# Designs tried in a protein design chat: miniprotein binders against q96jn8r1131to1294. Part 24

Target 1, 164 residues: q96jn8r1131to1294
Amino acid sequence: TLEFLENHGKNILLSNGNRTATRVASYNQGIVVINQPLVPQLLVQVRIDFLNRQWTSSLVLGVITCAPERLNFPASACALKRAAWLLRGRGVFHNGLKICEKFGPNLDTCPEGTILGLRLDSSGGLHLHVNGVDQGVAVPDVPQPCHALVDLYGQCEQVTIVNP

## First folded at step 14 (miniprotein)

Design kp19
Fold by ESMFold2, look of step 14:
Structure kp19 (fold): chain B 164 residues (1-164), chain A 96 residues (1-96)
Amino acid sequence: as target 1 above (164 residues)
Amino acid sequence: DEKERKIEEIIYRAFELSDEGELEEALELIVEAIRLAVENKDEDLLIWAIYIIANIAQQLGDPELLEKVLELAEEAYERTKDPEIKWLIEYLEKDK
């Protein structure tokens, strides 16, 4: 069963059988990780439930390749020093280096109800899905095992894991 | 450690400044963070700082700075054999 891992950012409250994550304070400390690694047959999907437009930036989506159970999460996913491939705004980042300027939609403008998905292809390519539509390969050849991560940053106050 | 935490904060602040388009200020901070990481012999923070200065140099479009970043990365790779810095070297070489 897909759930958010109990090890998460300090401002997260898990509910709905750990399938819903809510940021209950501030604009950060909102990192959550899915409780099993990505495999090529697995599509991990989250729905954006609530947004607060007082903030400019919104959620960050991506993967980490280190063990999430013992990881001390930083305040923001962009402060992950290693093993991180992140989709943020319109860009794709690895450990703070922008490796693609424009991929998929601008996450900062995705409305409530948007369903965002992550999966690996058989070559280790990381795919983004938006409302069921494959956006292509965001990151080629991601090391495995890797774990899907969402940072409920800024505008994004709640997401829920949904089935494909 | 208090020194490690402060270096980490400087690196992240440089990233934030670069993200805001304040590239000159970001560069000044990341150069200082690199100096401190080297002095403190903190290879993990140094590798991350090299990622961030690579990001800044890429945004500046400054080929001379990118070559200096490659030199730093290659030196760090020889000391550590860390696959993260190897990935960065390969990335920067392909981008040429």
Scores: ipSAE 0.853, ipTM 0.933, lowest interface PAE 0.5, mean pLDDT 92
Fold by OpenDDE base, look of step 14:
Structure kp19 (fold): chain B 164 residues (1-164), chain A 96 residues (1-96)
Amino acid sequence: as target 1 above (164 residues)
Amino acid sequence: DEKERKIEEIIYRAFELSDEGELEEALELIVEAIRLAVENKDEDLLIWAIYIIANIAQQLGDPELLEKVLELAEEAYERTKDPEIKWLIEYLEKDK
C-alpha cells in the first residue's frame, strides 16, 4: 500500500491513512516522501487537491536516492543538497543543477485535479505522467533504490496518492 | 553546527539568486561558500556548492568558468570518491 512516510516536512499534516498530505501553514516546509521505493513499471500518482493562489510557484515532484526515514527535510526540496532529482516548473534539477530547461508541462500552472505520476522504465529512466499521459523521460538512469518525493510548495496545499 | 548552517544558507542563497537571474551575485556568494566549506573541511557542503557553481557557470555560458568547475570537481573526487561528484564530472564532460 502506497502512503506517505511519517517523516515529513514540519508544516505537513497527514490524513486518509497517510495517503493525503496537507500543508497547514506558510508556503514551505511541505516535503513528503512515498513509503515504497520506485521499481520498474510501478506508476506512483498523486492528485493536486487544493491550490492557494495567494502564493507563487507550486509543487515540486521528484525522487530521492537516500534513506527517507533518516532525512532531515529542509524547508524546500530545492535545498536538498544531495541525492535529489527534481521537477520544478518546466525544469529538471539534480542537486540544484538544472539538467533540463524545458520538460513537460509547467508544474507551476497545473490546476486542481491534475494527476501527476512517476514511473521508472526498464532502463532506469524516470517518466513523468500527467493525467495518465506519459510525458517522456525526465531523468535517465536514476540510481536505485529511489523514493518519490512531493514538495507541497507555494500554491500547492494538498495532494492525495491515487491509484492508476 | 553554526558554521555548517551558515555555509548551507549561503549555498542556498546562491542558488536562489541564480534562479532569479542574478548570476554575478550568485557567483560571488557561491565562491565564498566554497572557501568556507574548504576551510571547515566539510566535503558534503563542498560537493553541493560545486553543483551550484556548475549551475551558475552553465547559465553564464562561461567556458573558462566551466573548466574551472570541472577541475574543482575532479579534485574533490580524488579526495572523496563521492559518486555524486563522479556524476557531475561525467555530466560536465558530456556537456562540452
Scores: ipSAE 0.908, ipTM 0.960, lowest interface PAE 0.4, mean pLDDT 95

Design kp3
Fold by ESMFold2, look of step 14:
Structure kp3 (fold): chain B 164 residues (1-164), chain A 96 residues (1-96)
Amino acid sequence: as target 1 above (164 residues)
Amino acid sequence: DEKERKIEEIIYRAFELSDEGELEEALELIVEAIRLAVENKDEELLVWAIYIIANIAQQLGDPELLEKVLELAEEAYERTKDPEIKWLIEYLEKDK
């Protein structure tokens, strides 16, 4: 059963059998990680439950390619120094280097109720799904094993893991 | 380590500035962070700093700076054999 790991950002409260993550303070310290590595048959989906539009930026999605159970998370996913492949706004980033300017929708404008999905294809390509629609390969040949990550940043105050 | 924490903060601030489009200020900070990481012999922070200066150099579109970044990455790779820096070298060479 997919759930968020107990190792998470310090402003996160897990609920609903660890399938719902809520950021309960500030605008950051909201990193959560899915408890299983991605495999080609696994589609990890989260629904955006609550947004606070006072902030300009919103959630970050991605994967980490190092073991997440004892990782010390920074305040924001964008400060991950290594082993990180992130989707933020419309950009794709690896360890702070923007490798694609525009991919998929602008995550900063996704409304409440949007369902965002991550999966690997058989070649190790990372796919983003938005409301059931495959946006294509965001990152070719991601090292494995990797785990899906969500940073409940800025606008994004709650997400829930949902079944495909 | 207070020095390590300071270097890490400077690198992240440079990333933030570059993300905001303040490229010259970002470049000034990341160059300082690289100098401090080398002085402190912090190879992991140096590798991250090289990622950030690569990001800044791409945004500036300055081929001379990109060549200097590639040289830095190659020197760091020879010392560390860090696969993260190897990936970056390959990325920068393909991007040319």
Scores: ipSAE 0.864, ipTM 0.936, lowest interface PAE 0.5, mean pLDDT 92
Fold by OpenDDE base, look of step 16:
Structure kp3 (fold): chain B 164 residues (1-164), chain A 96 residues (1-96)
Amino acid sequence: as target 1 above (164 residues)
Amino acid sequence: DEKERKIEEIIYRAFELSDEGELEEALELIVEAIRLAVENKDEELLVWAIYIIANIAQQLGDPELLEKVLELAEEAYERTKDPEIKWLIEYLEKDK
């Protein structure tokens, strides 16, 4: 069963069998990691449950290639020092380096109810799914094992893991 | 630990500035962070800083700076053998 790990950002409260993550304070400290590593053909999806439009930015979605259980999470995914591949806005970032300027929809403008998915293909390409639609390869040749990461940042205050 | 935290803060601030379009200021900060990381022999932060300066250089569109970043990355890789740096080198060479 897919769940969020107990090791998470300081402002996160897990519920619903650790399938729902809620940021209960501030606008940051909201990183969560899904327990099972991504394997080829496994689609991991989260639904945006609640947005607080007080803020401008929204969630960051991506993967980490380090062990998540012992990771000391920074306040924002953007501050991950290494082993991070992130989708923010329309950009794709690797350890702070923008490797793609325009990819898929703008995550900052995804409304509540949007289902975001990550999937590795047989070639190690990381795909983004939006409401069931494959947006293509966001990151080619992602190192494995890797874990899906969600940063409940800014507007995004709650997400839930959903099954395909 | 205090020095490490300071360097981390500078690196992150450099990233934020670059994200805001303040590339010149970002560049100044990241260069300082790199110097500090080297002085403290902090390989992890050095690697991160190299990614950030690469990002800044990329945004600036400065081929000379990009070349310097590549050289810095290559030197770092020779010392650390960090696969993250290897990836960066390959990325930078591909984008040439």
Scores: ipSAE 0.907, ipTM 0.959, lowest interface PAE 0.4, mean pLDDT 95
Fold by ESMFold2, fold request of step 17:
Structure kp3 (fold): chain B 164 residues (1-164), chain A 96 residues (1-96)
Amino acid sequence: as target 1 above (164 residues)
Amino acid sequence: DEKERKIEEIIYRAFELSDEGELEEALELIVEAIRLAVENKDEELLVWAIYIIANIAQQLGDPELLEKVLELAEEAYERTKDPEIKWLIEYLEKDK
């Protein structure tokens, strides 16, 4: 079954059979990774459970293409130096390089209850889903294997893995 | 070590400045980080710094700077064969 890895940001508390991640301090140190690599065509989804609108920015969603079990995660996903493909705000980033200025909805404005999904297509394209609706290919040809990553940054204080 | 940690901090600060639109200051910082990474022979930090200067150059819309970034990336690829640099080279070449 899909769970968040025990290797995670130091401000994260896992609960609900490791399917729920809560950031319990500060605004950062909230990186979590889903334990199984993405399987082509299978949708992986998380629900935004709690937001604190005091902060301006919100969660980052994406994938890492290196083995996550032993990584030393930085304070924020945007500081991942390699093997990272991230959706932040409306931008798409690879290792700090913005490769798309405007893709999908603005993640900083997604409300509580939003269900965000990631899916690899048969060509290795990474699709974003929002509340079940495919937003298209965010990243073409992502290296595999890769794992879904969520950074519970700023506004985002809790997410839960949900089944499609 | 402490020198590696400081280089990492400079690279991330350059990224933050670029994200805030302070591109000239970001460029100055990332050029310094590249110099330090080369001096320290830290290929992994150099690869990341090349990504960040590519990001800054792209935002500036400066074709001459983008060409220099591509040359730097090609030189790093010849030394390392790092697939992260290969991807970046292909990205920059498509963008030209």
Scores: ipSAE 0.867, ipTM 0.940, lowest interface PAE 0.5, mean pLDDT 93
Fold by ESMFold2, fold request of step 17:
Structure kp3 (fold): chain B 164 residues (1-164), chain A 96 residues (1-96)
Amino acid sequence: as target 1 above (164 residues)
Amino acid sequence: DEKERKIEEIIYRAFELSDEGELEEALELIVEAIRLAVENKDEELLVWAIYIIANIAQQLGDPELLEKVLELAEEAYERTKDPEIKWLIEYLEKDK
């Protein structure tokens, strides 16, 4: 069963059988990782539960290709120095390099109730789903194993893992 | 390591500045971070700093800077054989 991993950002409180993550302080330290790697046909979905619109930026979504269980997470996903493929705003980033300027919706404007999904295809392409709709390949040929990551950054104060 | 932590902070600040559109200030800062990473022999921070200066150079649209970034990445790859640098070299060569 999908849960958020016990190793997470310092400002995260896990609840609801570790399927809900809440950022309880500040604007950062909100990285969470799903407790098993992505495999073909596994769709990891989270619902945006609470947003605080006083912040400009919102959650970051993506994968890391290194083992997460004992990783020392930085304050923000954008500070991951290696092994990171991130969707942020409208962009796709690898280790801080923007590799695509426009992909899918602007994550900074997704409202409460939006369901965001990550899935690998059979070629190792990373797909974003938005409210059940496949947005296409965000990252071709992601190294495996990889682990789904959410950074409850800025506006985003709570997400919950939901079933497809 | 206090030096390592400070270099990390400079690299991330350069990224933040580039994200805010302050590209000249970001460039100045990342060049300093690269110099410090080389002096400290921190190859992992150097690799990350090369990613960030590549991002800045891409945003500036400066082909001479991109060529210098590629040279720096190639030198780092010869020392380290780090697959992250190999990926970046291939990305930059395709983007030309």
Scores: ipSAE 0.855, ipTM 0.934, lowest interface PAE 0.5, mean pLDDT 93
Fold by OpenDDE base, fold request of step 17:
Structure kp3 (fold): chain B 164 residues (1-164), chain A 96 residues (1-96)
Amino acid sequence: as target 1 above (164 residues)
Amino acid sequence: DEKERKIEEIIYRAFELSDEGELEEALELIVEAIRLAVENKDEELLVWAIYIIANIAQQLGDPELLEKVLELAEEAYERTKDPEIKWLIEYLEKDK
């Protein structure tokens, strides 16, 4: 069963069998990681449950290629020093380096109810799904194993893992 | 430790500034962070800083700076053999 790991950001409260993550304070410290690593036949999806429009930026979505159990989470995904492949806004980042300027929809403007998915293809390409629609390869040749990561940042205050 | 935390904060601030378009200030900070990381023999933070300066260099559109970043990355890889740096080198060579 897909669920968020107990090792998470300081402002996260897990509920619903650890399938729902809620950021209960501030605008950051909201990183969560899904327990099962991505494999080619697995589509991992989260639904944006609640947005606080007070903020401008929203959630960051991506993967980490380090052991999630050992990870000391920074205040934001952007501060991950290594092993991070992140989708923020319309950009794709690797360890803080923007490797793609415009990809998919702007995550900062996705409304509540949006379902965001991550999937590896057989060649190791990381795909973004938005409401069931494959947006294409966000990151080619992602190292494996990797785990899906969600940073409940800014607007995004709650997400829930949903089945395909 | 405290020094490590300081360097991390500088690196992250450099990223934020670059994200805001304050590229010159970001460059100054990241160069300082690199210096401090080398001085403190912190290979992990050095690797991260190299990614950030690469990001800044890309935004500046300065091919000479990008070449310097590539050289820095190559030197770091020779010393650390960090696969993250290897990836960066390959990326920069393709982007060139």
Scores: ipSAE 0.906, ipTM 0.958, lowest interface PAE 0.4, mean pLDDT 95
Fold by OpenDDE base, fold request of step 17:
Structure kp3 (fold): chain B 164 residues (1-164), chain A 96 residues (1-96)
Amino acid sequence: as target 1 above (164 residues)
Amino acid sequence: DEKERKIEEIIYRAFELSDEGELEEALELIVEAIRLAVENKDEELLVWAIYIIANIAQQLGDPELLEKVLELAEEAYERTKDPEIKWLIEYLEKDK
């Protein structure tokens, strides 16, 4: 069963069997990690449940390639020092380095109800899915094992893991 | 560790500034962070700082700076053998 790990950002409250993450304070400290590592052909999806329009930035989505159980999460995914591959806005970042300027839709403008998915292909390419539509390879040759990460940042106050 | 926290804050601030387009100020900060990381022999923060300065250099479009970043990364890899740095080196060489 796909769930968010108990090790999460300080402002996160888990519910619904740890399938729903809610940021209950401020605009940050909202990182969560899905328990099972990504494997080829597995589509992991989260739904944006609630947005707070007071902020302009929204959630960050990506993967980490370090052990998530004992990771000390920073206030923002952008402050992850290593082992991080992140999609923010339309950019793709690795440890703070922008490796792609324009990829897929702008995550900052995705409305409530949007379903975002991550999937590894047979070559280790990380695909982004938006409402079931494959947006292509965001990151080629991602190290494995890796875990899906969601940073409930800014607008994004709640997400839920959903089945394909 | 207080020194570690300070360096982390500088690195992150440099990233934020670069994200805002304040590249010159970001560069000044990240250079200082690198100096401090080296001085304190903090390999993890050094690696992160190298990624950030690479990002700044990339945005500046300064080939000379990019070359310096590559050299810095190569030196760091020689010492640490950090696979993250190896990845960065390969990335920078590919996009050169």
Scores: ipSAE 0.907, ipTM 0.959, lowest interface PAE 0.4, mean pLDDT 95
Fold by ESMFold2, look of step 15:
Structure kp3 (fold): chain B 164 residues (1-164), chain A 96 residues (1-96)
Amino acid sequence: as target 1 above (164 residues)
Amino acid sequence: DEKERKIEEIIYRAFELSDEGELEEALELIVEAIRLAVENKDEELLVWAIYIIANIAQQLGDPELLEKVLELAEEAYERTKDPEIKWLIEYLEKDK
């Protein structure tokens, strides 16, 4: 079953059978990773449960292509130095390089209840889903294996893994 | 290593500045970080710094800087064969 890994940001508390992640302090240290690598038939979905509009920016969503079980997470996903493909705001980033200015909705404006999904297509393309609707290919050829990552950054204080 | 942590902090600060549109300040910092990473022979930090200066060069629209970034990336690839730098070289060489 899909769960968040026990290796996570230091401000995260896991609950609900490790299917819910809550950031319990500050605005960062909120990286969580899904326990199974993405495969074409797997749609990983998380629901935004709680937002605190006191903060300016919101969650980061993406994948890492290195082994996550013993990785030392930085305070923010944007500080991942390698093996990271991230959706932030409307931008798509690889290791800090913006490779697309405008993809999908602005993640900073997604309200509570939004369901965000990630999957690979048969060509290794990374797709974003928003409330069940495929937004298209964010990254055309992601190295495999890769794991879905959520950074409960800023506004985003809780997400829960939900089934399709 | 304290030198490694210093270099990491400078690279990330340059990224933050570029993200906020302070491109000249970001460039000054990332050039210093690259110099320090080369001096310290830290190839992994150098590869990351090359990603960040590539990001800055794209935002500036500076073809001379982009050529220098490609040269640096190619030299790093020759030493390391790091697939991350190979990807970056291919990315920068594509038409848009």
Scores: ipSAE 0.850, ipTM 0.931, lowest interface PAE 0.5, mean pLDDT 92

Design kp3
Fold by ESMFold2, fold request of step 17:
Structure kp3 (fold): chain B 164 residues (1-164), chain A 96 residues (1-96)
Amino acid sequence: as target 1 above (164 residues)
Amino acid sequence: DEKERKIEEIIYRAFELSDEGELEEALELIVEAIRLAVENKDEELLVWAIYIIANIAQQLGDPELLEKVLELAEEAYERTKDPEIKWLIEYLEKDK
């Protein structure tokens, strides 16, 4: 069963059998990671449960290619110094370098109820799904193993892992 | 280490400034962070700083700066053989 790892951002409270993550303070310290690496047959999906319009930016979604169990997470996913491939706003980033200007929807405008999914294709390409619809390859050939990550940043205060 | 934490903060601040479109200020900060990382012999922070200055240079559309960033990355790769630097070098060379 997919769950969020116990190693997570300082402002996260896990609930619902560790399938729901809530950011309970501030705007950051909200990184969570799925407890199993991505494999081509696995679609990891989270639903945006709760947004707070006080903030202008929203969640970040992506993968890390290093072991997550003992990582000391930074305050924000954008401060991950290595091994990170992130979808943020309209862009795709690798270790702080924007490698794609526009991919998929603007994550900062996704409403409550949006279901966001990550999976690998047979070639190691990372796909984003939005409400069940494949948006195509965000990152071709991600190193494996890799682990799905969500940063409950800014507007995003709660997400829940959901089944496809 | 307090020096490492300060360098990390400067690098992230440069990223934030670049994200907000303040590219000249971001560049000034990241150049300082690179100098500090070199002085402190912190290769991991240097690699990250190289990613951030590459990001800034890309946004500026400045081919001369990108060439200097590539040279810096190649020098760091020679010392470290860090696959993160290798990926960046290949990315910058193919982006041309």
Scores: ipSAE 0.867, ipTM 0.939, lowest interface PAE 0.5, mean pLDDT 92
Fold by OpenDDE base, fold request of step 17:
Structure kp3 (fold): chain B 164 residues (1-164), chain A 96 residues (1-96)
Amino acid sequence: as target 1 above (164 residues)
Amino acid sequence: DEKERKIEEIIYRAFELSDEGELEEALELIVEAIRLAVENKDEELLVWAIYIIANIAQQLGDPELLEKVLELAEEAYERTKDPEIKWLIEYLEKDK
C-alpha cells in the first residue's frame, strides 16, 4: 500500500496509517516521500487537506531518484542538491535549474481539496494530474527508479494519499 | 563540516536571489561558491553550484556565460563522471 516513509522532515507528523502528513510547526521542514517507487502507468495522488493562507508559497511536488531512506532532508525541497525534479508554482526545476517556466496550474493557488497526481508514461515522461485531469508531461525521461516527493511548505499544512 | 555548511548556504542563497530576480547578485555569490567548492575539493557541492549558475545564466540570457558554464560542466564531468553533470551537458547542448 502507498504511504509516506518514516524518514521525513522534522516538522511532519504522520497519521492515518502514514497516509496523512501534517506539518505541525513553522512553515518548512515538511518534506515527505512516498514509500513505493513510481512505475509506468501507476497514478500516485495526494489531496491538499488544509491550507494556512498567511503564507504566499504552497506545496512543492516532484520526484527524487536517490534512495529515500537515506536522504537527509533540507528545510525546503528547493535546497535538494541532486536527484530532484520539482514542480513549484508554475515552474519545473531540476536541482535548482528551471527547465520550464509555465506548466500546469499554479501550485501556490490550488485550493483545499485539490488532488494532485504523478504518473510515469511508457516513455519515461512524468505527468502531472490535477483533479484527475492530465496536465501533460512535466519532465521527460525521468530516471528510474524514482519516488514521489511532497514538500508541505508555506500554506500547505496537510496532505493525504488518495487512490484514483 | 563547517566549510561544507557555509558553501551550501551560499549556493542556496544564490538560488533564492535568482528566484527573486536578483540575477547579478546571485551570479556573484555562485561564482564564490564554485571557487570555495573547488578549493575544498567538494565535488557534490560543485555539481550543485554548476546547476545554479546554469540557471542564472539561462535567466540572464547570456550566451557567452552559458558557454562558460558548459565548459565548466564538461571539465567537471571529465573529472567526476557524475551522471548529473552529464545530464546538464546534454541539456545545455540541446538548449543552444
Scores: ipSAE 0.907, ipTM 0.959, lowest interface PAE 0.4, mean pLDDT 95
Fold by OpenDDE base, look of step 15:
Structure kp3 (fold): chain B 164 residues (1-164), chain A 96 residues (1-96)
Amino acid sequence: as target 1 above (164 residues)
Amino acid sequence: DEKERKIEEIIYRAFELSDEGELEEALELIVEAIRLAVENKDEELLVWAIYIIANIAQQLGDPELLEKVLELAEEAYERTKDPEIKWLIEYLEKDK
């Protein structure tokens, strides 16, 4: 069963059997990690439940290649020191280095109800899915094991893990 | 400790500035962070700082600076053998 780990950002409240994450304060401190590592052909999906338009920017989606249970989460995914591959806006970042300028839809403008998915292919490519549509390879060769990460940042106040 | 926290704050601020387009100021800060990380023998923060300066250099589009960043990364790899730095070196070489 896919769930968010109990080790999460300080402003996160888990509910619904740890399948729903809600940021209950401020605009940050909202990182959550999914318990099971990504393996080829496993599609992990989250739905954007609620957006708060008073903030700028929105959720960051990606993977980490370190042990999530021991991770001390920073206030923002962008402050992860290492082992991070992130989708923010239309950019792809590795440890703060932008490795792709324009990829897929702009995550900052995805409306409520949008379902975002991550999937590894057999070659280690990380795919982004949007509402069931494969957007292509965001990261061509991701180290394994890796875990899906969601940063409930800015506008994004709630997400829920959904089955494909 | 306090020194580590200070360096982390500088590195993140440099990233924020670069994200805002303030590349020159970002560069100044990240160079300071690198010096501090080396002085404090903090390999983890050094590796992160090298990623950030690579990002800044990439945005500046300065080939000479990019070359210097590559050299810095190579030196760091010789000392730390950090696989994250190895990845960065390979990335920078392919991006030439």
Scores: ipSAE 0.908, ipTM 0.959, lowest interface PAE 0.4, mean pLDDT 95

Design kp5
Fold by OpenDDE base, look of step 15:
Structure kp5 (fold): chain B 164 residues (1-164), chain A 96 residues (1-96)
Amino acid sequence: as target 1 above (164 residues)
Amino acid sequence: DERERRIEEIIYRAFERSDEGELEEALELIVEAIRLAVENKDEDLLIWAIYIIANIAQQLGDPELLEKVLELAEEAYERTKDPEIRWLIEYLERDR
């Protein structure tokens, strides 16, 4: 079953069999990683449960290609040193390098209830799904194995893993 | 250690400033971080810094700087054979 790993950001509290992550303090330190690696055709989805609109930015979604159990999480996904492929706002980033300026919907403006999904295709392309709609390939060739990562940042205070 | 943490902070600050559009300041910061990483023989931080300076150079649209970044990346690859640096080299060459 899909769950968030116990190794997570300092401000995260896991509940609901580790399927729900809640950031309980500040605006950062909210990174969580899903336990099972992405494999082709597996759709991993999270639902935005609660937003705090006192902040401007929202969650970051992506994958890491390093061992998640040993990862020392920085305060923000943007500070991940390596092995990171991230969707932030409308941009796609690899280790801090913006590799795409405009992709899919703006993650900073997704409302509560939005379901965000990640899926690898047979060619290693990473797809973003929004409310069940495939937005296309965000990253054309992701190294495997990789794990889905969610940074509960800014507005985003709670997410839950949901079944497709 | 303390030196490593300092370098990490500078690299992240460089990213933040670039994200805010302060590209000249970001460039100054990242160049300093690269110097320190080389001095400290910290290959992991150097690789991260190279990604950040590539991002800054990309935003500046400076072809000369991009060429310098590519050279720096190639030198780093010769030493480390790190696959993420290889990826960056291929990316930079493709977009040239």
Scores: ipSAE 0.904, ipTM 0.957, lowest interface PAE 0.4, mean pLDDT 95
Fold by ESMFold2, look of step 15:
Structure kp5 (fold): chain B 164 residues (1-164), chain A 96 residues (1-96)
Amino acid sequence: as target 1 above (164 residues)
Amino acid sequence: DERERRIEEIIYRAFERSDEGELEEALELIVEAIRLAVENKDEDLLIWAIYIIANIAQQLGDPELLEKVLELAEEAYERTKDPEIRWLIEYLERDR
């Protein structure tokens, strides 16, 4: 079954059979990764459980294309210098370069209860799902293998893996 | 080590300033980070810095700067053959 990987950001506590990640301190150090690479038929979904609206920015979603089990994660996903494809706010980023200004909803405004999904299509395109609705291709040809990640950043203090 | 950490911090700071819309300050920071990465012969940090200055140049809408960024990327590619730089070169050339 899908779980968050035991290698994660320093401020993360895993619970609920490693299907729930909680950031228990500060605003960062909250990167988690799903324990299996994406394959075209796999839809990874997380529900936003708790938000702290004191912060302006919220979670980051995306993939990394390097092996996550022994990575030394930076404080935030935006500091991943290679092998990273991220959805943040309304933008899509590769290694800090914004490659799309506006894709899908603004992640900084998604409320508690929002279910966010990532999957690859048969061409290697990375899709975002929001509450069951496919938002289309965020990244057209992601190198494989790639691994879904969530950065519980800022507002986002807890997410849970949910079944489709 | 300490030099590497300092360069990383400057690159990330440049990204943050650009994200906040402070493009002139971001550019000054990233140019300094590039100089230090070259001096330190740190190709990995240089490649990341090239991504960040590309991001800044896009926001500025400065075609002369984008051409300089492309030249820097091409030089780094010839030294390293790193596929991350190849991807960036192709990306920057997509609308030429």
Scores: ipSAE 0.841, ipTM 0.929, lowest interface PAE 0.6, mean pLDDT 92

